# VH-VL binders against Putative hydroxypyruvate isomerase (Gip), part 17

Target 1, 264 residues: Putative hydroxypyruvate isomerase (Gip), of Drosophila melanogaster (Fruit fly) (p36951)
Amino acid sequence: MALKFAANLNFLFTERATSIAERIRLAHQNGFRAVEIPYPEGETSDVVSAVKETGVVVSLVNLAFDKSDDQLRFGSTSVPGSEKLFRSQLDATIDFARQVNCGKIHLTAGLFKGGQESDYTKTYTANLKIAADSLRASKMIGVIEPINKYAVPGYYMNSYSKAAGILADVAADNIQLLADLYHLQHLHGNVSKTLEEYKALIGHFQIAQVPHRHEPDVSGELDYGFVFKALQEFGYDGWIGCEYKPKTTTVEGLGWVSKLGYTL
Below, E stands for the ipSAE of ESMFold2; O stands for the ipSAE of OpenDDE; V2 stands for 0.75 times the mean of E and O plus 0.25 times the DockQ between their complexes.

## First folded at step 7 (VH-VL; framework fv_remtolumab_arm2)

Design D2 (from R08d with heavy chain G35S S115Y; at its last look DockQ between E and O 0.55; V2 from the best seeds 0.00; counts 0 for: pae E 2.2 > 2)
Fold by OpenDDE, look of step 7:
Structure D2 (fold): chain C 264 residues (1-264), chain A 126 residues (1-126), chain B 107 residues (1-107)
Amino acid sequence: as target 1 above (264 residues)
Amino acid sequence: EVQLVQSGAEVKKPGSSVKVSCKASGGTFSDYAISWVRQAPGQGLEWMGYIIPYFGTADYAQKFQGRVTITADESTTTAYMELSGLTSDDTAVYYCAREANEFWSGYYSTHDFDYWGQGTTVTVSS
Amino acid sequence: EIVLTQSPDFQSVTPKEKVTITCRASQSIGSRLHWYQQKPDQPPKLLIKYASQSFSGVPSRFSGSGSGTDFTLTINGLEAEDAGTYYCHQSYSLPYTFGPGTKVDIK
C-alpha cells in the first residue's frame, strides 16, 4: 500500500508565501496532492478558491483559534471558561471545512496555565463530546494530539495515556488520536510498540525527524525507512502530514520522498 | 532586547553601488526574516525585499529585481542590502526590519515588522 | 501588488480628542494588516499587529480593528507625543506594501 503525504502548511512553503492560499498553490506546484492547514482566519474565501483551483485535498484543518490570547492561541477546547468560544470556533471551523470538503479537524486543546488539571480534563472531555455530535452531523472526524513540552510548553494534551483516557470517556468513534511521530518520540519513544498499543485510537499521522523536526531523511532518532514500512503494515490509508521544519528550503528538502522510495 | 544596528550614512555617485549592513542582536537571527524598506525624503515607506537567514533565500520587489541583492551572515547575525546602478531617485533612508515569523510554532504567523534599524541615509549626487 | 490607501492624509487634532485613521486594501487581506507610527528622523515603530493586537509597550489608547479590506486605527485620547505619521502595512502577500501614511499633528 502506497503511503500518501500531505503538506502541512504551518511548516512547509512558509519561506516564500505568507497566505495559506499561496502556500496551497506552492504545495500543488511541487507535487503535493493534499495539504494540512490552519484555520485561515479572514482568508477562508481565498483558501477555498485556491483549493478549487489546484484540486488538492485538504486532509486536516486546525480548529479556529484566538491569536490575541496567549493561552487560547493553542486552542480553547480544554480551557475552563472558554466553552462558548470553543463552540463558536468549532462552528466556524466546521463551516470552513465543509467548504473545502475536509473531513478531519484537529481539536487543539490549549495551554494549561494553572489551576486544577482535573478542571481542564473535565472541560476537554465535555467539549469533545459536543464536538463529536457536531462533527458527526457533518460527517467529520475530530482528532486530538499529544504534543511534547519542548514544542509547546504547557500544552494540556501532552500524553498518550491521557489522550486514551479522555477518548475513552468521550466514547465517540469520530473523535480519534492524531499520532505525530515527532511528538511521540519525544513523549514516549518506543514508537513501534506505542503505535501498536494505541492503534485502535489513531485516526491520523504526522511526521518529522527527531530531535530537530526536519525532514524524515535527515539524521535523527527515527529511522523513517523502517517507520514508513511499519505504517504500511499498520494499514494506514490516510494522508500523512508532513509537519516538519525544512532544513534548508521546503522544495530542496522534498528529495526525501524519492530517496526513501515513495511518491507524493 | 532585540536590536537592529545599521551602518552609517553613505554618499554615492550615480551609477555606483551601496551596501548597507544591519547587525541583529538580542534574539534569534535565523528564525526571522529581515526586510529592507526605504523612504525617500518626505515620502512613504517602500518594501525592497527580504531574506530568511535560516533558508538563505531572498526575494525582492519587482521594481528592484536585478539591481538589489540581500544577503545574510548567520555567524555575525548581520544582513546586507546592496543596491547597484544608483540614481538620484535612490536617495533615501534605508531601514532594515525584522519580520515576526513563527515558522515553526505551528501557529499563524503575522509577518509584522516588530523591530527596525535606525536607518541608513544614502545620498546619490553627482 | 496589493494597494493600500489611507484616510485622511492629514489631520490636526486637539489633545485628548479621538483620532481615527482608516486603511483600505485593494483586496481581502484577512487580518494581515499592521500599523506603525513614525516620528521625524526616526524609524517606524510597530503599534498594532494583525489588525487588532497591540504590540508590547504600546499605550492602551491605541487600538486597531477591521478585517478583509477595511481597517481602522484608533487613538482614544491623543497625547502630544502621538504626533507623527501613521502607516498601515499588509503582509498578506509579496510584495509587502504600505499605505501612503496619515500625518497627525497636534493643535
Scores: ipSAE 0.553, ipTM 0.833, lowest interface PAE 1.0, mean pLDDT 94
Fold by ESMFold2, look of step 7:
Structure D2 (fold): chain C 264 residues (1-264), chain A 126 residues (1-126), chain B 107 residues (1-107)
Amino acid sequence: as target 1 above (264 residues)
Amino acid sequence: EVQLVQSGAEVKKPGSSVKVSCKASGGTFSDYAISWVRQAPGQGLEWMGYIIPYFGTADYAQKFQGRVTITADESTTTAYMELSGLTSDDTAVYYCAREANEFWSGYYSTHDFDYWGQGTTVTVSS
Amino acid sequence: EIVLTQSPDFQSVTPKEKVTITCRASQSIGSRLHWYQQKPDQPPKLLIKYASQSFSGVPSRFSGSGSGTDFTLTINGLEAEDAGTYYCHQSYSLPYTFGPGTKVDIK
């Protein structure tokens, strides 16, 4: 079963300062059938138009952010005291996701900046239960992503065991794990066994090479030829987010797709 | 603790070139774009171009295309703007400014200029 | 190229009064409009980003509103130190452009 790749537009087509709508057009022009995007606050109409014009699939949308607050700039879901903000951001993101037929929302956790971790876990679990209900009403899923401390220092969701425990407590089949193989290798390693351990929880994948977060085929810790076959055996038929820093340019770096036996 | 410190004032002859430096400290240099903005005496602000240090890519306003070169050196965390073919109309204060929002963070950049250098006065006269 | 216009060009205002400055874009720019204050012989200083978000350390008397083509900077209760020139700036598309500025003086 062939794998399907989406361009993550926070990372790809970033060689120049362009809008998300323009990056959608660039992704389409260069063969991508799907994208991952942030919530395009204040520009939703332009992005909806670009999606309609190109016909690309929007495979994942990040929850709306408070870009001006240091603790909340990486999400609100775990942050005590931000519960009303989280609900507002979730509603806005769901409304946008409907307009572009996106069925997956990344429920970004936010930063732990002191206080009791138990308060964050309580908030996170409660907010994820609320999100599960709202997302189910819209036939969507939410995903949570363990992120390594070198990429986002202080990120609350920083381990696979913590994620699994919280998902068990939330007990909703539409709140699932986002397995970013770059972060997974950093946080856990033993990729094939780890994928088996968390198989039942995983609802989305993202890729980058380790350690420099470049294209899958550059020299590094992960053999993506092997890993992609493991994902096919996993039975995953969704989109795989290409969330890597182009080593040179996005387009010059796309050779890995055909080299590893796939097409966009 | 982000700071941008520019090179000193310059007096140039028509037809020559000028190269202004902008030394950045604080933050991760390669994660942020650097723009150059100039202001002629008594006039408003005019964006000239930017560079993204990580990629080494730059874009310029059409008015300056062919005369301006913006570069960056990650090892010294310094951006440069070189303007050639100077005329008296190029007499201005030249600012570097950091665009906000780091790359790779999962959110959309706003490209506002959150920190500015002190400015470099370039005077073009005979 | 996206043209920004500002109104008024100049405004002389009694302290403690409200100042309103408008910026109009030649096409929709979403919320990618920013406001700067510049005092004589100083670089511009960011006040409001993304149309309405206050930058760190900016007094609460400064606020921004608007989206699309029409934007407003408001100084609610002008202080003497607020005298200067105010610029809007769009970062929606290249080339980035600034408005022509609004000079605000204290009477």
Scores: ipSAE 0.565, ipTM 0.795, lowest interface PAE 2.2, mean pLDDT 90
ESMFold2 (binder alone), look of step 7: mean pLDDT 92; pTM 0.944

Design D3 (from R08d with heavy chain G35S Y50W; at its last look DockQ between E and O 0.59; V2 from the best seeds 0.59)
Fold by OpenDDE, look of step 7:
Formats: structure tokens, C-alpha cells, sequence
Structure D3 (fold): chain C 264 residues (1-264), chain A 126 residues (1-126), chain B 107 residues (1-107)
């Protein structure tokens, strides 16, 4: 089974393009058949046009967010008191995702800025249940991602066990786990066994080398030759998000694909 | 509050090169990109290029390709712009400007110049 | 590159009057249009970001609107301190480009 890779446009091609639409075109020009994108606030129509023009698959869209709020800029899903905002963001994101035929939304959790964590858990669980219903109606799935504190300090969803517990409580088959191997390694390592443990919950993969979050073939803690084989054995047939910081330029770094024996 | 402090005025001969510095303080250097924008006397603003310290990558306007080099030193939170092959047409005030961007998180970015250096006057004359 | 044009090039305005400056892009740039004010011997200062968002500390008399290709900066009740040159800036694609500027003088 051939692995498929998507360009995460929060990280890739950022040195050459500022709009998501232009990054989509760059990704396409460099051989990517799929992209992951943030919610394109203020440029949704342009992104729709770029997707139509290039024919790339939008494999993942992040939930709409509020850039003006320090706590909400990384998501509102878990933030107590932001339920109304979350619903509006969810609706907007679903509407956009539909326009670009994207079936997967990253339900960003937001930051823990104090109070009782149990309140965040309660809010997150409740909102994810709401999301599950809305997404199901649109034939979409939602994913939640444990993120390490070095990447996003204070991020509420910062544990695989926490995620598993929440998913169990949500009890919806269309709310799944996003396994970013960069975050997984930072959080608790033991990648192979951890993936096996949470296999049934995982609905999406992303990759970056550890600890510096560069391309898979850069020296680091993870042997991606081995990891990719493991993913193949895992039976994952979805897009793998390339969410890494290019060591130099995005284009110069893409040699890792062929070097490791794969194609875009 | 983020502040950008640039190096002092420069007087250069044609054919020489100039290197202007931009020291950033009051924020995390890796959280934004630094652009260089120049303004000839009585003229408008011209974008020259930028660098993203977090990625360590720079890009330039085509007009300046091969003649401009933008670098950044994270240890000193200083960005540099070096322009070679100077002519009288390069006489201008050169600004560094900050573009806040959460490159480290990958969740949001801004592309407005929310902070500017005070400018560096570069005069090219024989 | 994306070309920005501005109108008018210059205007002299009586204090308390409304000032309208337009910026047009050669192609759609969504909301990735920003407005700056520049006074003599000073760097530009950000006024409006992303077409309509006021930057911190900017007086409420400044506002922006528009999307796609046509944008407007409005000063509701010009004050003497508002004399200067106003530039629009697109951040939709590289290279970044600026409008030619609109000079606003006080009568």
C-alpha cells in the first residue's frame, strides 16, 4: 500500500506564499495531490477557486478561530463560556469544508488559561458531541489532537490518555484521534506501541522529525523509514499530513519523499 | 511592546555594499517575520524581501534578486539587510518591519506590519 | 505582482470633514489589505489590518471596508494630526506591494 502525503500549509510553502490560495498552487506545482489548511478567514472564495483550479484534495481543515483572543486563537472547543462561538465557528468551517469537498475537520481545543480543568473537559466533551451530530449530517468526521507543551504551551488537549477518555465519553464514531508523530514522541515516546494501543481511535496522521520538527529524513529521534513501514502495516490509507518546518526551503526539503522510497 | 531599532545612517560610494541591522526587542523573535521596505526620497514604499527566523528562510523581490541578502541572528534577535552594487537609485530610507506570525504553532498567522523600525537613511553618492 | 492603485493622489481637507481613500487591487486579494499612515520623517504606522480591523490604539474615526479588489479607508472627522500620506498594502502574495499613497493635507 502506497502512502499518501498532504502538504500542511500552516508550515509548508510559508516562505514563498502568504495566502492559502497561493500556497495551494505552490503545493500543486511541487507535486502534492492533497493539502491541509487552516480555516481561510477572509479568503475562503480564493481558496475555493485555487482548489478548483489545481484539483488538489483538501484532506484536513482546521476549525475557524478567533485571532483576537489569546485563549481562543488555538480553538474554542474546550473553553468554558465559548459554546456559542464554537457553534458559529463549527458552522462556518463545515460550510467551507463542504465547498472544497473536505470531509475532515480538526476540532482545535484551545488553551487552558486557568480555572478547573474539569470544566474544560466538560465543555470539550459537550461541544464534541454537538460537533459529532453536525459533522455526521454533512458526512464529515472530526479529529482531536494531543499537542505537546513545547509546541503550544497551555494547549488543553495534551495527552493521549486524556483524548481517549474524552472520545470514550463522546461515543461518536465520527470523532477520532489525530496522531501527529511529532507530538506523540514529545508527549511520551514509545511510538510503535502507543500507535498500537490507540489504533482503533486514530483517524488521521501527521509527521515531523523530533525534536526540531523538520523533514522526516533529517537526523532526529524518529526513524521514519521504519515508521512509514509501520504505518503501511497499520493499514492507514488516508492522507498523511506533512506538518513540519522545512530545514531550508520547502522545495529543497521535498527530497525526503524519494529518498525514503515514496512518491507524492 | 515590540520595538525595532535600526543601525545608523550610511553614506556609500557607487558599487559598494551596505548592511543595515534591525534589533528586535519586547517579543519572541521566532514569532514573526522581518520584512525590509525602502522609500526613496519623495516616493512610495517598496518591499525588498523578508526573512522568517523560525524557518531560517528568506525571500526577495525579483528586482533585488542577486543583490540583496537578508539574514537573522536569533541569539541577538537581530535581522540584517545587505545590499550590494549600490547606485544612486538605491538612495532611500530603509525600514525593517515586523510581521507577527505564529510560525511555531501553525494555527494562525498575520501578515500586517504592526511594528516598524525608525528607518536607516542610505545615501549613495560619488 | 499585484498592483495596487489609490484614489485620490492628493486631497486638502477642512478639519472635521470626512475623508475617503480608495485602494484597488489588480486581482482579488480577499481581505488581505492593510492601511498605513505615514508622517514626514517617520515610519509608516499601521491603522487598519485585514480590510476592516482597527489596529490597537488607532482612533475610532479611522475605519476600513472592502474585500476582493476594492477597498476604502474612511476618516470620520479629520483632525489636524491626521495630516500625512496613507498607503494600502496587500499581503495576499509575494512580493508584497503598496499603493502609491494618498497625501492628505489640512486646509
Amino acid sequence: as target 1 above (264 residues)
Amino acid sequence: EVQLVQSGAEVKKPGSSVKVSCKASGGTFSDYAISWVRQAPGQGLEWMGWIIPYFGTADYAQKFQGRVTITADESTTTAYMELSGLTSDDTAVYYCAREANEFWSGYYSTHDFDSWGQGTTVTVSS
Amino acid sequence: EIVLTQSPDFQSVTPKEKVTITCRASQSIGSRLHWYQQKPDQPPKLLIKYASQSFSGVPSRFSGSGSGTDFTLTINGLEAEDAGTYYCHQSYSLPYTFGPGTKVDIK
Scores: ipSAE 0.588, ipTM 0.836, lowest interface PAE 0.9, mean pLDDT 94
Fold by ESMFold2, look of step 8:
Structure D3 (fold): chain C 264 residues (1-264), chain A 126 residues (1-126), chain B 107 residues (1-107)
Amino acid sequence: as target 1 above (264 residues)
Amino acid sequence: EVQLVQSGAEVKKPGSSVKVSCKASGGTFSDYAISWVRQAPGQGLEWMGWIIPYFGTADYAQKFQGRVTITADESTTTAYMELSGLTSDDTAVYYCAREANEFWSGYYSTHDFDSWGQGTTVTVSS
Amino acid sequence: EIVLTQSPDFQSVTPKEKVTITCRASQSIGSRLHWYQQKPDQPPKLLIKYASQSFSGVPSRFSGSGSGTDFTLTINGLEAEDAGTYYCHQSYSLPYTFGPGTKVDIK
């Protein structure tokens, strides 16, 4: 089946809109059937209204986070001492995800800021086991994403082998890997073999061109014509998150979709 | 720490134009939105428009569309606001202000103004 | 265009007393409401972002609350240096807009 693309609204439609609700409307107006959004703390009712109005699919929601704390503003899942906060954030995010019929939550790891990494790994694994139970009760999947240090310095989850080891210890079929091709190339490379190696774990994809994180069709390290065909052979039938910095504007940069043989 | 330094005070005749500069230092210039806000004597704050230098395009409040042009120069890390067709109603202090976060983000951006220039007084008198 | 109103226009307050300033939006803006303090002949200074988040270095006597259309800035224990004009600002939709301001004087 043809690939399906979702607009990541932390990146797309940013040139003329500030609220997530406004970006949802712009994505819909410009042909996107699906979006990826952060937990929209403080504006959940406006976002629910925009999703209802447009009918867009919400393919992924990022875990709620603490905007005011430097360590926690990229998530709490791995951070020792924040376990009570994590549970509260998870509950809030699940409640919101139900309201927009979203079945996938990105369990953002948070920053390593000192102490023993083994304590973070213990916290992360324990919190993911708890998340697996809560998400299963809601018929949802959690995803974890290895993120490269150039994008988020100090991010705890920064390795595909670490992610795989943790997923094995969590041993839950509804906690899966988010493969962002931009991060994957920075962290691991050898994209085709890496995707094959981790195939059984992958539950979501995101794309951007390497190294500048622009549209798939700009000059760069990844041949997305080849990569997209590999994803089709992979049998992936979910949404692919377009998490890239528009080279000019979002709409002017959408030509890659038809150029590579796809539709929104 | 981000600092915004604006050009000096100007006295203008009705019907002319003024171009105010805002030089940014500290941090990346391209990725952050710069807004222009004015304040007439004894009056409140009035948003005029913004630019995200990365995109090179600006958006304006309806009141100023057709009279204001906001631009950015990457090589000098300087934003500019030009207002044409000046009248005495345009006598004001003009501020530039910068948003705290990049236009793109893995973090949910709040779009507040955490940095302000010192202001540029523009006096329109005949 | 989203209109913000503020109440009161002016407030003269005894030191150490509580100041309450309200801001109302013409439509829901979620929590995308920010508060600034401006002293005479100075640029505005950010106090509270995203309805309730304190900006770095802002004294704890300043707090914000509200969501949707109704927002409040509170100064619990006004000090002499707090005299000035307070503005709300919405960042929900372009064009950005400010409230008309609330002037706070010390008795």
Scores: ipSAE 0.692, ipTM 0.866, lowest interface PAE 1.9, mean pLDDT 92
ESMFold2, look of step 7: ipSAE 0.613; ipTM 0.833
ESMFold2 (binder alone), look of step 7: mean pLDDT 90; pTM 0.927
ESMFold2 (binder alone), look of step 8: mean pLDDT 91; pTM 0.934
OpenDDE, look of step 8: ipSAE 0.476; ipTM 0.799

Design D4 (at its last look DockQ between E and O 0.28; V2 from the best seeds 0.00; counts 0 for: pae O 4.1 > 2)
Fold by ESMFold2, look of step 7:
Structure D4 (fold): chain C 264 residues (1-264), chain A 124 residues (1-124), chain B 107 residues (1-107)
Amino acid sequence: as target 1 above (264 residues)
Amino acid sequence: EVQLVQSGAEVKKPGSSVKVSCKASGGTFSDYAISWVRQAPGQGLEWMGYIIPYFGTADYAQKFQGRVTITADESTTTAYMELSGLTSDDTAVYYCAREYDFWSGYYSHDFDYWGQGTTVTVSS
Amino acid sequence: EIVLTQSPDFQSVTPKEKVTITCRASQSIGSRLHWYQQKPDQPPKLLIKYASQSFSGVPSRFSGSGSGTDFTLTINGLEAEDAGTYYCHQSYSLPYTFGPGTKVDIK
């Protein structure tokens, strides 16, 4: 089966200070059939319109933008004392995701900024159980992503073993792991063995080259020719998020798709 | 943590140009757009344009198109605004401000940090 | 180009009282509206982002509301240090624009 690639619009088509709605149009114009987007704070109606106009699939939406605190800018899910905010953000994100027919929400963890880690883990697990119920009612899944410290210093969810332990405690089949190969290489290495170990938990993939987070075909630590074949053998039938910093421009950098034997 | 420090005041003749610098510290320089906003004496704020240092791309308000050039140097984490063809109407305080935060998190299109301002006086 | 207007141009308010400033956009901008405070001889300071979200370190007496074309900044319990000029700013489309400002004095 062929791999399917989505444009991550935090990263791609960012050469200008454009809205998410405009990036959706640019992605469609340049051959993408799917996108990943942040919660489009302040522009939800325009994004809904752009999705309808273009017919792109929205493969993933990040949890809604928080209002006021730098700890919460990267999510609220693990942050003790933010449980009411988390529920409000989850409800807003589910409502938006329904309008664009998106079935996956990235439940961003937030930052560890002191206190006891055990309190964060308790909050995270409790909030994920609540999210599982709400998402199931809407026929959606939630994903959690281990993120390396070079990308987001202090991010609570920072290891695959921690993620697996928490998912076991949550015990919900609609809360799954997001495997971003850029972060995976920084956090663990041993990409093939790590993917095999966590195969049953993984519900979404994202890609970028290591260490500079550029296109898959630039010089770097990961052989994406090999990795893509491994993903095909994995049996994943969803969208793969292209979450990389264009080395020059988004469009000039798309040659890797054809070069590695794939199509948008 | 994030800080924007601008170059000092300038006095210029009509018809000349001025180049104002804005040195950024704290955070990753290439993760932001840097906007320039000016304020004439006793008046409000006027957006002039921005640059995205990582790409070197800039856009300008139509009023300034052709007279303004905004550039950035990633190695020194410094943005520049150059305005040519100065007239007395260009007498103002010129601010740089951080506008856009991509690749590090959620979109943020507000101006969260501002430089101290650079006074440019165009004397007759 | 999106034009922002503000009301009132000026108001003089006793300490501890409520200040209400309105901003109106010439077309819908969703909630892509931000509020700034500027004191004499200082750069503007961000107060409220996305119509209603307080920026880090901003006192709770500042709040914002609205969406579409009509927005309000409220200072509930004015302090002496709140004197200054308040601007709204839209980030919905280029060129970005600011309202003309509302000067708030303490009486």
Scores: ipSAE 0.672, ipTM 0.837, lowest interface PAE 1.7, mean pLDDT 91
Fold by OpenDDE, look of step 7:
Structure D4 (fold): chain C 264 residues (1-264), chain A 124 residues (1-124), chain B 107 residues (1-107)
Amino acid sequence: as target 1 above (264 residues)
Amino acid sequence: EVQLVQSGAEVKKPGSSVKVSCKASGGTFSDYAISWVRQAPGQGLEWMGYIIPYFGTADYAQKFQGRVTITADESTTTAYMELSGLTSDDTAVYYCAREYDFWSGYYSHDFDYWGQGTTVTVSS
Amino acid sequence: EIVLTQSPDFQSVTPKEKVTITCRASQSIGSRLHWYQQKPDQPPKLLIKYASQSFSGVPSRFSGSGSGTDFTLTINGLEAEDAGTYYCHQSYSLPYTFGPGTKVDIK
């Protein structure tokens, strides 16, 4: 089966386009059929319009953030005492996701800033259960992502085993694992076997080369020719998020798609 | 507290180049873009370009393409703006300003913190 | 590029009066319009971000409204210290652009 790629608009098409709406248009102009976006604070109407205009699929929306707090700027889901904020963010994100017909939300965990990790785990698990119920009502799924410490120091969700444990405790089939291969390589390596181990939990994939987080065809630790074949063998039929830093410009780097034998 | 501290005033001859520095402290550096904005005497504000240290890429206003270079050193959390081919029209106060947190679900593209400004005078 | 215009260019105001400054964009920019205050020999200071959100430390007498193409900065009860030039700024697309500014003097 053919792999499908989505443009992560936190990273792609940032050149000459600061609004998410414009980035959506650029992504569409360059052949992308799907995009991943942050929660577009202050831009929700424009993004809805851009999505309607272009017809691109919104494959993933990140949970709304609060930038005003250093701990919460990467999510509130695991942060003890932020349950109310999380619920409001979840509701806002779900409302927006409905408007753009997005069925998948990245439930960002937030930063561990001290205290007992068990409290974060407790909070995270409880909030994910709440999310599961809310998302189910909207026919959506939530995903959690292990992120490496080099990318986001102190990020609470930083282990696949941890994620697996939490998902087991949450025990909801609509809360799944986001496997970003860039983070996976940094966290654990042994990508093929790790994916095999956790594939039953994975509900979304993202890609970037390691260690510099550029395009898949840039020299690095991962052979994406091999990795993509593995994903095909896994039977993954969802969108793969292109969450990489263009080595030069987004457009100039898109040659990797055809180079590796795929299409957008 | 976030602070942007710029290098001192410059007096330059026409045809020369100037390089202004902007040292950032009190926050993360790589998560934000540093923009350069200039203001001619008695005039308004003009955006020149910006750099996102995390990406290592800069973008420029078309007016300055080929003449301006913006760089950043993450190790020193310092951004630089170099402008070549100076003319009297380039006489202005040059500001660095922080903006754009691409990690947040809420994108901040406002200039929340500014340097104190660097006066560049171009005269024969 | 997106062109911003402001009105008025200048106004002299008695303390405690209400000041209204408008900014118009040549195209829709959603809520990505910000307001700055600049005093002589100082850099601009952020007052309002995203059309209506007050920046930290900004007095409550400052407020912003609008979306799309038309925006307004309001000072409810002008103080002497509010004398300066006010700029709107769009961050919807590159290149970033500013309004021409509105100078506010105190009578």
Scores: ipSAE 0.054, ipTM 0.655, lowest interface PAE 4.1, mean pLDDT 92
ESMFold2 (binder alone), look of step 7: mean pLDDT 90; pTM 0.928

